# Ledger of designs, part 7: VH-VL binders against SHC-transforming protein 3 (SHC3)

Target 1, 186 residues: SHC-transforming protein 3 (SHC3), of Homo sapiens (Human) (q92529r149to334)
Amino acid sequence: LGPGVTYVVKYLGCIEVLRSMRSLDFSTRTQITREAISRVCEAVPGAKGAFKKRKPPSKMLSSILGKSNLQFAGMSISLTISTASLNLRTPDSKQIIANHHMRSISFASGGDPDTTDYVAYVAKDPVNRRACHILECCDGLAQDVIGSIGQAFELRFKQYLQCPTKIPALHDRMQSLDEPWTEEEG

## First folded at step 5 (VH-VL; framework fv_reozalimab_arm2)

Design s10 (from K1 with heavy chain Q106E N107Y P108G)
Fold by ESMFold2-Fast, scan of step 5:
Structure s10 (fold): chain C 186 residues (1-186), chain A 125 residues (1-125), chain B 110 residues (1-110)
Amino acid sequence: as target 1 above (186 residues)
Amino acid sequence: QVQLVQSGAEVKKPGSSVKVSCKASGGTFSRYAISWVRQAPGQGLEWMGGINPSSGTANYAQKFQGRVTITADKSTSTAYMELSSLRSEDTAVYYCAREYTGSYFEYGDYYFDYWGQGTTVTVSS
Amino acid sequence: QSVLTQPPSASGTPGQRVTISCSGSSSNIGSKTVNWYQQLPGTAPKLLIYSNNQRPKGVPDRFSGSKSGTSASLAISGLQSEDEADYYCAAWDDSLSGWVFGGGIKLTVL
């Protein structure tokens, strides 16, 4: 990955996730991301649509998903994937839409047969708290995107193991929020 | 330096409840999950549950569901484990442990990097 | 009763290589990484190996981990008297949505 890998994708929006991913099994995490994709696609004009006919979500699943934030819905963005972060910015790179540090990302999925053109990831940030962010990709690109996210997870973990004392120092130097936000699991 | 300091030993009667504390120092509390693991005399380690202090979300092992409550107080950097309806089989050393919860959740790259000293709970009449 | 299976005991002499096994299933070791914890007599457990084969700072090079399929192994080369301890493997279990530990193995240095 070096300085990062950049893709042009469409940002559809995000939906709040009210429970930690750690508290959920893999099947439930996958169901949450698929339901999030479905709800955000239904709410965004011009989205391709992940599911045509689906049964209503379970009561339990509905209790895990909160409000949608569609402020940046439908925007084409440059997504840069690196061991440090997922950086979402305008295609000309002049405006940052979101920057999610790898440490704040608890789960990612997408590019599967049920969500072929979609990538979803759960991240914590100061604005949306814990939310599932939905990206819509052109044909075939979703598999490349999810693959790169997986590679960044693996490389980030290896970097942490080699330089664990470097991570707290770097994080402390990079923090610039008016109020400190608390990182959380999932 | 990271430390988890637990409350002192307890002797309880059957049917009562016990609440054990775990105070974290060194900025650990808000960025990492805290789990509780017990060990009965001469037995192995058994995970009871854990909490993310930032969200207040707790997750419990099926065996302890309904009897255990794990809470956290961010202002004092303290996690608590309360076990109710105590039985003689609950006699054990109870440990808190800090759970590294990086971004690799899908791969299960979580681990307990620091442990408290343990709290002995004895349940007897 | 433990979800992960370990032998109850093992022994070796100083300088030998000993291997400690840990067996699970597809819902734990088969799909998740394995961690190992060392418990010296009268003390709290200590992280020894994480993410299958990674060693924390301060853990000697003679400790190593490996994983194959639904089983994991801890290897201790150049066995020393201070290695006499209980060793536990651990993994997240997707079907139980929780941490599971091996039953623990008592390693005796003869």
Scores: ipSAE 0.012, ipTM 0.474, lowest interface PAE 9.2, mean pLDDT 79

Design s11 (from K1 with heavy chain Q106D N107S P108G)
Fold by ESMFold2-Fast, scan of step 5:
Structure s11 (fold): chain C 186 residues (1-186), chain A 125 residues (1-125), chain B 110 residues (1-110)
Amino acid sequence: as target 1 above (186 residues)
Amino acid sequence: QVQLVQSGAEVKKPGSSVKVSCKASGGTFSRYAISWVRQAPGQGLEWMGGINPSSGTANYAQKFQGRVTITADKSTSTAYMELSSLRSEDTAVYYCAREYTGSYFDSGDYYFDYWGQGTTVTVSS
Amino acid sequence: QSVLTQPPSASGTPGQRVTISCSGSSSNIGSKTVNWYQQLPGTAPKLLIYSNNQRPKGVPDRFSGSKSGTSASLAISGLQSEDEADYYCAAWDDSLSGWVFGGGIKLTVL
């Protein structure tokens, strides 16, 4: 990736994630990002909207998602993806919206056929604690964005890659770096 | 739109080698793994191996280890599969397919979202 | 011989619901997601269902997937003549470090 790849995308907002991604099964992780995209799209005027039809969220899923932060909702941002971080700036680069170190990102998804214009990632930062951040991309760009994030994860965590066609689980690698070690985990 | 276009049909003699190409367009080639899957006449799908173009690392099914080589050229967005020491049992349609995931976690949330049209390789004496 | 087991054939009439099974083990379906591919005669396979139960854009909602334990199922509701095809399940296998496919099922619409 070199110094990183840069995209102009729309930042829609974030939703607090009240539980560690490591503590959640596959289905729950997938549903968190889809529910986060849906809630943020419903709350932000001018968002494209991800779903024409959506299943109601389970009580368990609803308990995992907290408050939305829409402070920067709807603004265009310059997103730079590198092995070090996801860096979100105003397009003129004068203001940093967020800088999420790669090790602080525990999950990312997007560009799937049913959410083609959206990318979501879960990151820790001093302001939002742990939150799921939602990006809206122009047609076709979401696959490029999530692909670049995937490359950055692969290069950053290459020591865990056992097979070239599969990227190892982020939560397994990130837990020991970000979450506090307790006596019970020793 | 993403499209994978493969090279044309080949007729080969036993003991020779064949090299099939797969050119990707409409997406970012280097970000997704390319796998090769073959299908003998009237038979099912069989995975041969795959390559991650960004890292250059390839992984092969044990059955093909030592006979197959998968490579990628990022400058031309093209993946290649070379199979050596051809036998009549290697007569098949060979497909390339893009491995995609929209999620990064341990579930195995990878799938072949786009497939090439296939390349027929006939091994005959 | 395939690592994942599917019946070799199934049939149905228009409007019927048909279920296609796929059986694996703990190293594949038991620990990984299942994908389904449809192959119409003379064509390349096409992604039909991914991540156990998700549909790509353009796949009708009458196709659905499910997974339980080491087995998976593809359900086709309101069967149509255009559904006549071969259907393959697939999963990553941790023990083999590779993709494995079911043997494929030939679905005939009567």
Scores: ipSAE 0.012, ipTM 0.523, lowest interface PAE 8.9, mean pLDDT 80

Design s12 (from K1 with heavy chain Q106E N107G P108T)
Fold by ESMFold2-Fast, scan of step 5:
Structure s12 (fold): chain C 186 residues (1-186), chain A 125 residues (1-125), chain B 110 residues (1-110)
Amino acid sequence: as target 1 above (186 residues)
Amino acid sequence: QVQLVQSGAEVKKPGSSVKVSCKASGGTFSRYAISWVRQAPGQGLEWMGGINPSSGTANYAQKFQGRVTITADKSTSTAYMELSSLRSEDTAVYYCAREYTGSYFEGTDYYFDYWGQGTTVTVSS
Amino acid sequence: QSVLTQPPSASGTPGQRVTISCSGSSSNIGSKTVNWYQQLPGTAPKLLIYSNNQRPKGVPDRFSGSKSGTSASLAISGLQSEDEADYYCAAWDDSLSGWVFGGGIKLTVL
């Protein structure tokens, strides 16, 4: 991915996730993201459409999903995916909407048959704590977006395994497990 | 499913060395780090160091630098901790523990998710 | 001497809510997540809470964690006799380049 890959997508909003994705299996994570997509689509004017005939949410799913934040709902954004972060900006790149470090992202899914145009990812941030963020993509773009996110996660994991700790070299460096690892430093 | 099994109790004389093993099963050994933590009788937990088996890179707590060596053998899924120049205050239970996040999609917050049963090392004359 | 500070002991009665504190500095709790480990008498430690407030599978929701600034807390609601154990907080310390533990707290259920 080099310096990152950029897509233009629509940001629909996010919903707080009250349980750790680490404690849940893949099927449950997927159910949470599908329910989040459905609720955000129902709440956002101009979204492509809420599910017409979906299963009622289980008590378990309802206990996991909290409040919605629709502050930036419906905005077109420039999404840059790199091994460091998912960076969300206005399309002219003048305003940052959010920057989610890869270390803060616990799960991502998208381009599924039931939600073909949507990508969802769960990230921790200072504003929303842990939230499921919903992106609406057009014309088959969702599969490209989720593929790029998956590649970034794979590369980030390999970097950690090769260099789990940074050794401070001089007075201006700090030990950090989430610093970018490079071949030059390894 | 994941289990860490440690070697049996040791009784050592002052000035000798001890080498404790920790065999991992049920997971992909090289995808996580193994740490060693000791506990003297009636005292708290003390981190000694850890190793990433994939890279072979080990790091040690300052207190134990020069006396502790941590190694890993990927072919047998076994980590080792060797402590030299033993003193009576080294009498303790020694634990191995897996440093893990659960999944590569979980980010980089790490924790000790599985612990070995402990190995008692007694240093006496 | 422990790098993270915990009270040495605490007690409660069945059904009560007990909180266990853990104090650190900017190089550990202030910049990193906190994990909590439970040690029952005669056993190895067990992961109880990770990443400040997350519970592993099998840990009851009576246990919860929180973090504010350079301090963290473990809360145990509906205290039970089987909760009698030692509890340790832990965090990575950037200045020491290593894991640090609290001194541990002995929780007695009266």
Scores: ipSAE 0.019, ipTM 0.481, lowest interface PAE 6.2, mean pLDDT 80

Design s15 (from K1 with heavy chain F105Y Q106E N107S)
Fold by ESMFold2-Fast, scan of step 5:
Structure s15 (fold): chain C 186 residues (1-186), chain A 125 residues (1-125), chain B 110 residues (1-110)
Amino acid sequence: as target 1 above (186 residues)
Amino acid sequence: QVQLVQSGAEVKKPGSSVKVSCKASGGTFSRYAISWVRQAPGQGLEWMGGINPSSGTANYAQKFQGRVTITADKSTSTAYMELSSLRSEDTAVYYCAREYTGSYYESPDYYFDYWGQGTTVTVSS
Amino acid sequence: QSVLTQPPSASGTPGQRVTISCSGSSSNIGSKTVNWYQQLPGTAPKLLIYSNNQRPKGVPDRFSGSKSGTSASLAISGLQSEDEADYYCAAWDDSLSGWVFGGGIKLTVL
């Protein structure tokens, strides 16, 4: 992923997650994200809709999901995925809508046949306000987006406990600084 | 169920080396790391280093750099910690501990979720 | 010396609420999550709290964690005799590229 991979997607909104995803099993995490996608899609005008007809949520799911926050609902955004963060900006990249450190993101899902155009991820801010954020993707982008998030998680795991890099000697640093610039003009 | 089982107690002479093993069962090596933490008699916990078996990458606390070597054999689900140039100050209980378990679509978050029973290493003349 | 600072001892009576502090810096607690480990006499440490305030399965809700700035706190409500143990806070330290532990606190239940 290098410095990051950028996608243009639509931010639909988020819904509070009242319990830690890490305290829940994988099946429950998946059900929460699917329910969050459904609720946010139903609340946002112009959303494609993830479900036509579904069973009512269980008492358990209802106790975990809180209020929806539809600030920025329906906005096109620039989403940059890197091993450091998910960064959400206005399309002109002038305003940060959200910046979620990868360590603050507990779970992500989407792009499957039941949620083909949607990606959901659960993140918390520094104040421990936990929410499930819903992205609507055009064409086949949802699978690319979720794949990139999964790749970022996997790369973070593989990078853990990396050997520290030796500090270069002053001589080596000075020598590199003396090399010609690529844009040098006589 | 996950369990870490360590090798038995060792008595060593100053200047020698010791190699302690830690066998993981009930889990996999593919998405966790193993750390080594020691505790001298009556004292606190001290991290020595760890290894990510998936990458083969090991990292060591600065205090132990150059005399500790941590390795892993994924085929036997066993991690090893070798400490060389032993001194009396190395007398301690040595623990292995597992860091993080998670699925592919979950962000890694690191903490010691399971600990081995400990291996007592006594360095005496 | 320990990188994270904890008081060396604390005491309480059954039913009391006790709070155990842990102080660090911007390179550890200030930027990373805090974990807490309980060590009963003669046993290996056991995970008590992870990611600042999360309990693993089997840990009673009497135990809770919190973090503010460069400090963390473990609270034990309804103190019981079996809570007599050593308690350690721990965090990853970015400047050291490694795990750091508090010195440990010996909790005595009177």
Scores: ipSAE 0.390, ipTM 0.724, lowest interface PAE 2.5, mean pLDDT 84

Design s16 (from K1 with heavy chain F105W Q106E N107S)
Fold by ESMFold2-Fast, scan of step 5:
Structure s16 (fold): chain C 186 residues (1-186), chain A 125 residues (1-125), chain B 110 residues (1-110)
Amino acid sequence: as target 1 above (186 residues)
Amino acid sequence: QVQLVQSGAEVKKPGSSVKVSCKASGGTFSRYAISWVRQAPGQGLEWMGGINPSSGTANYAQKFQGRVTITADKSTSTAYMELSSLRSEDTAVYYCAREYTGSYWESPDYYFDYWGQGTTVTVSS
Amino acid sequence: QSVLTQPPSASGTPGQRVTISCSGSSSNIGSKTVNWYQQLPGTAPKLLIYSNNQRPKGVPDRFSGSKSGTSASLAISGLQSEDEADYYCAAWDDSLSGWVFGGGIKLTVL
C-alpha cells in the first residue's frame, strides 16, 4: 500500500457501539455491522436503500447499538487507506471528515450479499467514542475497499504473516464472510 | 461446544520420535491456528510452535527448529506435533491450544481460548 | 529462562487483594496485548484474561488485568481458596516471532 490507496466513496454516517468488539464472537460482530448499515440507510435520505434481505435483529443486537451521528451523512469523500489510518477527506482534500488510526479500528466488513455496496468499520475516536462507520460504494467497489483495508491490517502487523495465525488470501477470506449467520463458530 | 482432545500418554526411548494428535470439535477448525505448548515437571509453559490449518503455514520457536514438525489435517480436524531426537529433558506434558483471532479485519488480538487436556510424554532409557 | 518476568510465588489470605506482576520489553508487552492463564493443580491452563483486561464468560469480576508500558498486572480481589493456582502472563514477541510466557507464579491462599 505504500503511501496509501485512495477511493471516492459516499459517507453515510455512524452509530455508537456500546460494547467492545473483542467481547463478541465473529458472527455477532458481523451481525452488528449489518444491523448498523440497515439503520443508517433507513435514517439517511438518498441512501440507495435496499430490497436486499435483512436478518431479523435480536434483542441483544439492539442493546449494543446506540445513537446515530449523521453530521456528514450523504457526502462524497476521498477515502485513503494506509497501514497508519483510514483517512476521510472532502474530494478536493481540503477538509478532513475523519482520521481513524489503524490501532483504533477493531473490525471491518463489506460486500455482504444483502449489503453488497456497503463497507462498515468500527473505530474509536474522541468525538464518537466507539462507532460503526458506514460507507456506500459504487457497484463493485466495496470489494476493492474492504480488500485494501484487509491488506492494511496484514501489512501493519507483518509478524502475523510469518506466524501460525497468518490470514488466508483476501478472496478466500471474503468468501468465508458470506457464510450464513448460523455458521459453526458461535 | 469447542473441545480439543489429545492422544494418550507415551513412553519413548532417547533418540526416537513422538507424534501427538489434537482433534478439534465444535468450531470452524480451519479459521483458527493451533499451537503446541509444553510443560516439564514442575516447570512453566513453553511455546513450541503453531500452524494455520487453512494455509498449512507453521511457525516454530527457535529452540525447537529442526526437531519439531507441526501439521494439520483439515478433513479430520486434527493437528499433530512430532518431536524427533528425543532426550530426557523432553519429558513433559504437551498441550495443544486454539489461537483465537476473531475476524479477518480485526486489529490483531490473539489468545489461546481453548486448551487440550495434555499428553504426558516420558523419555527414559 | 522466561522472556517475561514474574515473581515465583505470592500468597494472601481469603478476602484480601493480591496483585501479580509481569514485566517484558518493547518487543512484547510494550507493543502487544497481554493474556493471563490460570492453571489449577493437575489441570490444563485456562484463559483467565485476554487483551490486557477482558474477561471470558465464566470468569468472576474479582479478576482484572491492566497494562502500562512494558509491564502488566493481574489483580485478584476478594481472594478465595479456589484461586490457589499457577498464573501465567503471555504475549506475542515481535523479535522472536513467537509466543512468550512468564515463568509463572504459584499463588498460595493461606
Scores: ipSAE 0.010, ipTM 0.504, lowest interface PAE 9.8, mean pLDDT 80

Design s17 (from K1 with heavy chain F105L Q106E N107S)
Fold by ESMFold2-Fast, scan of step 5:
Structure s17 (fold): chain C 186 residues (1-186), chain A 125 residues (1-125), chain B 110 residues (1-110)
Amino acid sequence: as target 1 above (186 residues)
Amino acid sequence: QVQLVQSGAEVKKPGSSVKVSCKASGGTFSRYAISWVRQAPGQGLEWMGGINPSSGTANYAQKFQGRVTITADKSTSTAYMELSSLRSEDTAVYYCAREYTGSYLESPDYYFDYWGQGTTVTVSS
Amino acid sequence: QSVLTQPPSASGTPGQRVTISCSGSSSNIGSKTVNWYQQLPGTAPKLLIYSNNQRPKGVPDRFSGSKSGTSASLAISGLQSEDEADYYCAAWDDSLSGWVFGGGIKLTVL
């Protein structure tokens, strides 16, 4: 990924996640992101669609999701995926909407048959807020976006085992990997 | 579930080399790092190095740089640790350990979640 | 010599709370998470606590971890005879670019 890969997508909004993703199994994490996509889509005019024949969410799932934040809902954005961050900017790249360091992102999903045009990721920002962010993609793009996020996670892990003397910046990256959000959510 | 199985005990002469294997079963081998940790008789744990099997990139503790080589074969889910120029103070139990990093859709998290049973290496003097 | 400092031994009686310390520096515990490993006699180490205070499935809740500054602690409440083991703290060290371990502590249950 070098300097990063950029996509133009639509930002639909985010919904607060009240529990650490680490405290949940993979199936529950996937259900939470699917429920988040559904709720944000229902709240945003012009979103492509909601799941029409889904069962109501369990009380457990509902207790994990909090309030929605639709401040930037419906905006086209430039999404840059790198080993350092997911960076959300205006399409001209002049204004930052959000910058989520990779170390603060605990889970991502999307582009599957049930969420074909959607990507969701859960991130913790500097003010200790955790939210699930929902992106709406053009036909086929969601697969590329989720693939690039997965590649960034994998490359970040590979950099962990790299000899620091080859790349001095590795020391700074290792420092950022120790961010305390994992401790706080024990 | 995940299991790491190591090769059998070795008795070696000073100046020779030893190569220990660690075969992983269960789970996705290439998404995890494999580290080697040794323990001399009655002593504590000492990290020697680790490898990312997917990239083949290895990192070594400074004390072992130039003497240790760690490799991995993804097709057999097996990691290897070769230690050369053996000395009597290399007599130890050698463990492989898996560094869990989560699924590729999760942020990295670094800890040794599974350990091999250990391989005793005795350097005769 | 070990990079992280632990006392060589500790003891307790059944039912007691015991705390095991681990001291490091800014290049390891001060900037990285701490993991704890339990080694029963004659066996390989086992993950006990990861990321300062997280328990893997199967570890009883009487084991807990904490970290403050350049030091970490493992607490064992309701001590049981089966807890008699060596305990090691571990952290990544940025200056050494590698994992470092405490010297280990032998816990005896009286």
Scores: ipSAE 0.019, ipTM 0.548, lowest interface PAE 5.1, mean pLDDT 81

Design s18 (from K1 with heavy chain F105I Q106E N107H)
Fold by ESMFold2-Fast, scan of step 5:
Structure s18 (fold): chain C 186 residues (1-186), chain A 125 residues (1-125), chain B 110 residues (1-110)
Amino acid sequence: as target 1 above (186 residues)
Amino acid sequence: QVQLVQSGAEVKKPGSSVKVSCKASGGTFSRYAISWVRQAPGQGLEWMGGINPSSGTANYAQKFQGRVTITADKSTSTAYMELSSLRSEDTAVYYCAREYTGSYIEHPDYYFDYWGQGTTVTVSS
Amino acid sequence: QSVLTQPPSASGTPGQRVTISCSGSSSNIGSKTVNWYQQLPGTAPKLLIYSNNQRPKGVPDRFSGSKSGTSASLAISGLQSEDEADYYCAAWDDSLSGWVFGGGIKLTVL
């Protein structure tokens, strides 16, 4: 990826996620991202999915999703995907909308059969805490975007493994994850 | 539309090698992994290995390690599986299948979303 | 021998509900998602269910999947004659670093 690959996409907004994605099974993660996409699409005029028929959300899903942030809703943006981050800027590159370090991203999905033009990712930042960010892509682009995000995850992991002295032992990793006094979330 | 088209049937003698091709169309070849799965007559499915065309990295099932080589040519969007030192037990239909995931996380979910039509390989003297 | 265990055969009559089981271990079904493939006679396998319980476009809702612990099941409600096929469960196995399949089950519609 070098300095990164850049796509022009529409940023629709984000919704706070009140639980760690790692604590949820795949089915629940998928339902959360689909519900987030539906809610953001309904709130943003001109979104492709705004008028699609939608299955009612469960009480459990409603308890996991928090407040929406639509400050930059409907804006066309330049999305740069690199091993370091997902960087969202205005098309003229004069304003940074968000910069999410790769380590702060816990989940990403996109190009699914029922949401073919959408990419969703869950990231932590100081403004939105943990939130699911929704991107709307032109026809066919969502598959490329999610593929590039996947490649960035793989390259980041491989770069880490190339420094064996910096890789914590499994025992130490498990202890850190289980610490009841942890001030940071992975 | 995504389609995987495999090369035609082969008849081989014991001790020889066979190389089967799988040409992908639709989608971007380098974004997906290609796996090879075989099926002996009247038997179940058996994974042989797979390759990530983007990295060139291939992984093989333990049973086939040392006998199978999986390669990919990005310029022709074609994956290959070569099996050497053929025995009568290698008589099977050989399938290529595309591995896909739409989710990236510590434990991503993968599945075979498209399969080739299969290539029959018969090993007999 | 297959790494994932399925019964070799099952049968049902049209309209009946049939459940197909798949048993594994902590290194496969216990830690990874399960996919199901349908193989009609003389054809290549086709994706039927992915990620435990998700249906691809074009698969009827009478097919459903579930997973509990180290076991998974495929349920077929309203059984039809065209459902006569072999069904395979599959999962990634962390200890083998590879895909593993069930032995397959031949479903006969009587």
Scores: ipSAE 0.034, ipTM 0.596, lowest interface PAE 5.3, mean pLDDT 81

Design s2 (from K1 with heavy chain Q106E N107H)
Fold by ESMFold2-Fast, scan of step 5:
Structure s2 (fold): chain C 186 residues (1-186), chain A 125 residues (1-125), chain B 110 residues (1-110)
Amino acid sequence: as target 1 above (186 residues)
Amino acid sequence: QVQLVQSGAEVKKPGSSVKVSCKASGGTFSRYAISWVRQAPGQGLEWMGGINPSSGTANYAQKFQGRVTITADKSTSTAYMELSSLRSEDTAVYYCAREYTGSYFEHPDYYFDYWGQGTTVTVSS
Amino acid sequence: QSVLTQPPSASGTPGQRVTISCSGSSSNIGSKTVNWYQQLPGTAPKLLIYSNNQRPKGVPDRFSGSKSGTSASLAISGLQSEDEADYYCAAWDDSLSGWVFGGGIKLTVL
């Protein structure tokens, strides 16, 4: 990825995440990001609206999500994805809105059929608080964005382990890495 | 519960080879890397190398390159470390350790979450 | 010689706060997370802190970690006799393509 790849996307907002992504299985992580997308879309005027009809969230799911922050809702941003970070800037790239070190990002998903134009990622801030950030993409761009994030994670993993790797398709990779670490495995 | 059980103590002559085993139980062997770390008497920890079971690739510390071979047998959930051309300086406790590695869509947190009990290897003439 | 630098020994009395330093470079601590391992006398090392400041299940909150630049610290508050052990910091080193450990610190509880 060299200096990184840049996309123009819409930042919709974020929702506090009260649990470590590592402590949740993949199904729960995807449900959390899906619920976060739904809540932010409902709260932001002009959002495409991922779901017009959705089931009420489970009690467990609602206990993981905290308060939302919509301060920058609806802002177009330049998103630069590199092995070092996700960098969010004004479209002219003159002001930094947020810089999330790649090490602080514990999960990302997007471009799925139910949330075709959305990308969500969970990042820690410097004081160890977590939030799920929601991006709205146009013209099928969400798949490129999540693909680039996945590639950045893979390149970072490869650098650490010095292992030859073939970068599989995102959906194939998600399946192979679905099982989280647990105290007991058999 | 996850447990790493290592083979018993070895006494070897200089110039010989030793092969230590590490059997994993209570976890999914192929989902985690296994590293080997040694400790000479009264000294600190020294990483020798590790094997990534998903890729089948082993990598070694520069100091041991050419003398150490790390392998894994998925059918028995056992990792092996073979050290050749033994010297008296190789007298140490050898540990296997399971390395947590991140996933493609999750930020990798890298650390040794479980350790074997250690295998004492004594090299004497 | 160890790539990461730790003091060779430290001592404290019960109830005291003790901090253990670990110094590295941009190729290890500066770009990677730091883990801490505790080795009680006669036993294998045990994970104490991972990813700079996270505690595994079963580790008391008296233990905490931090990282700033190319250095890391382990803090032990309310020191207890059972904390007498060797403590090692560790990080992956990009230039060596391998794990590096600190030389270890022998903590004596007086």
Scores: ipSAE 0.015, ipTM 0.490, lowest interface PAE 7.7, mean pLDDT 80

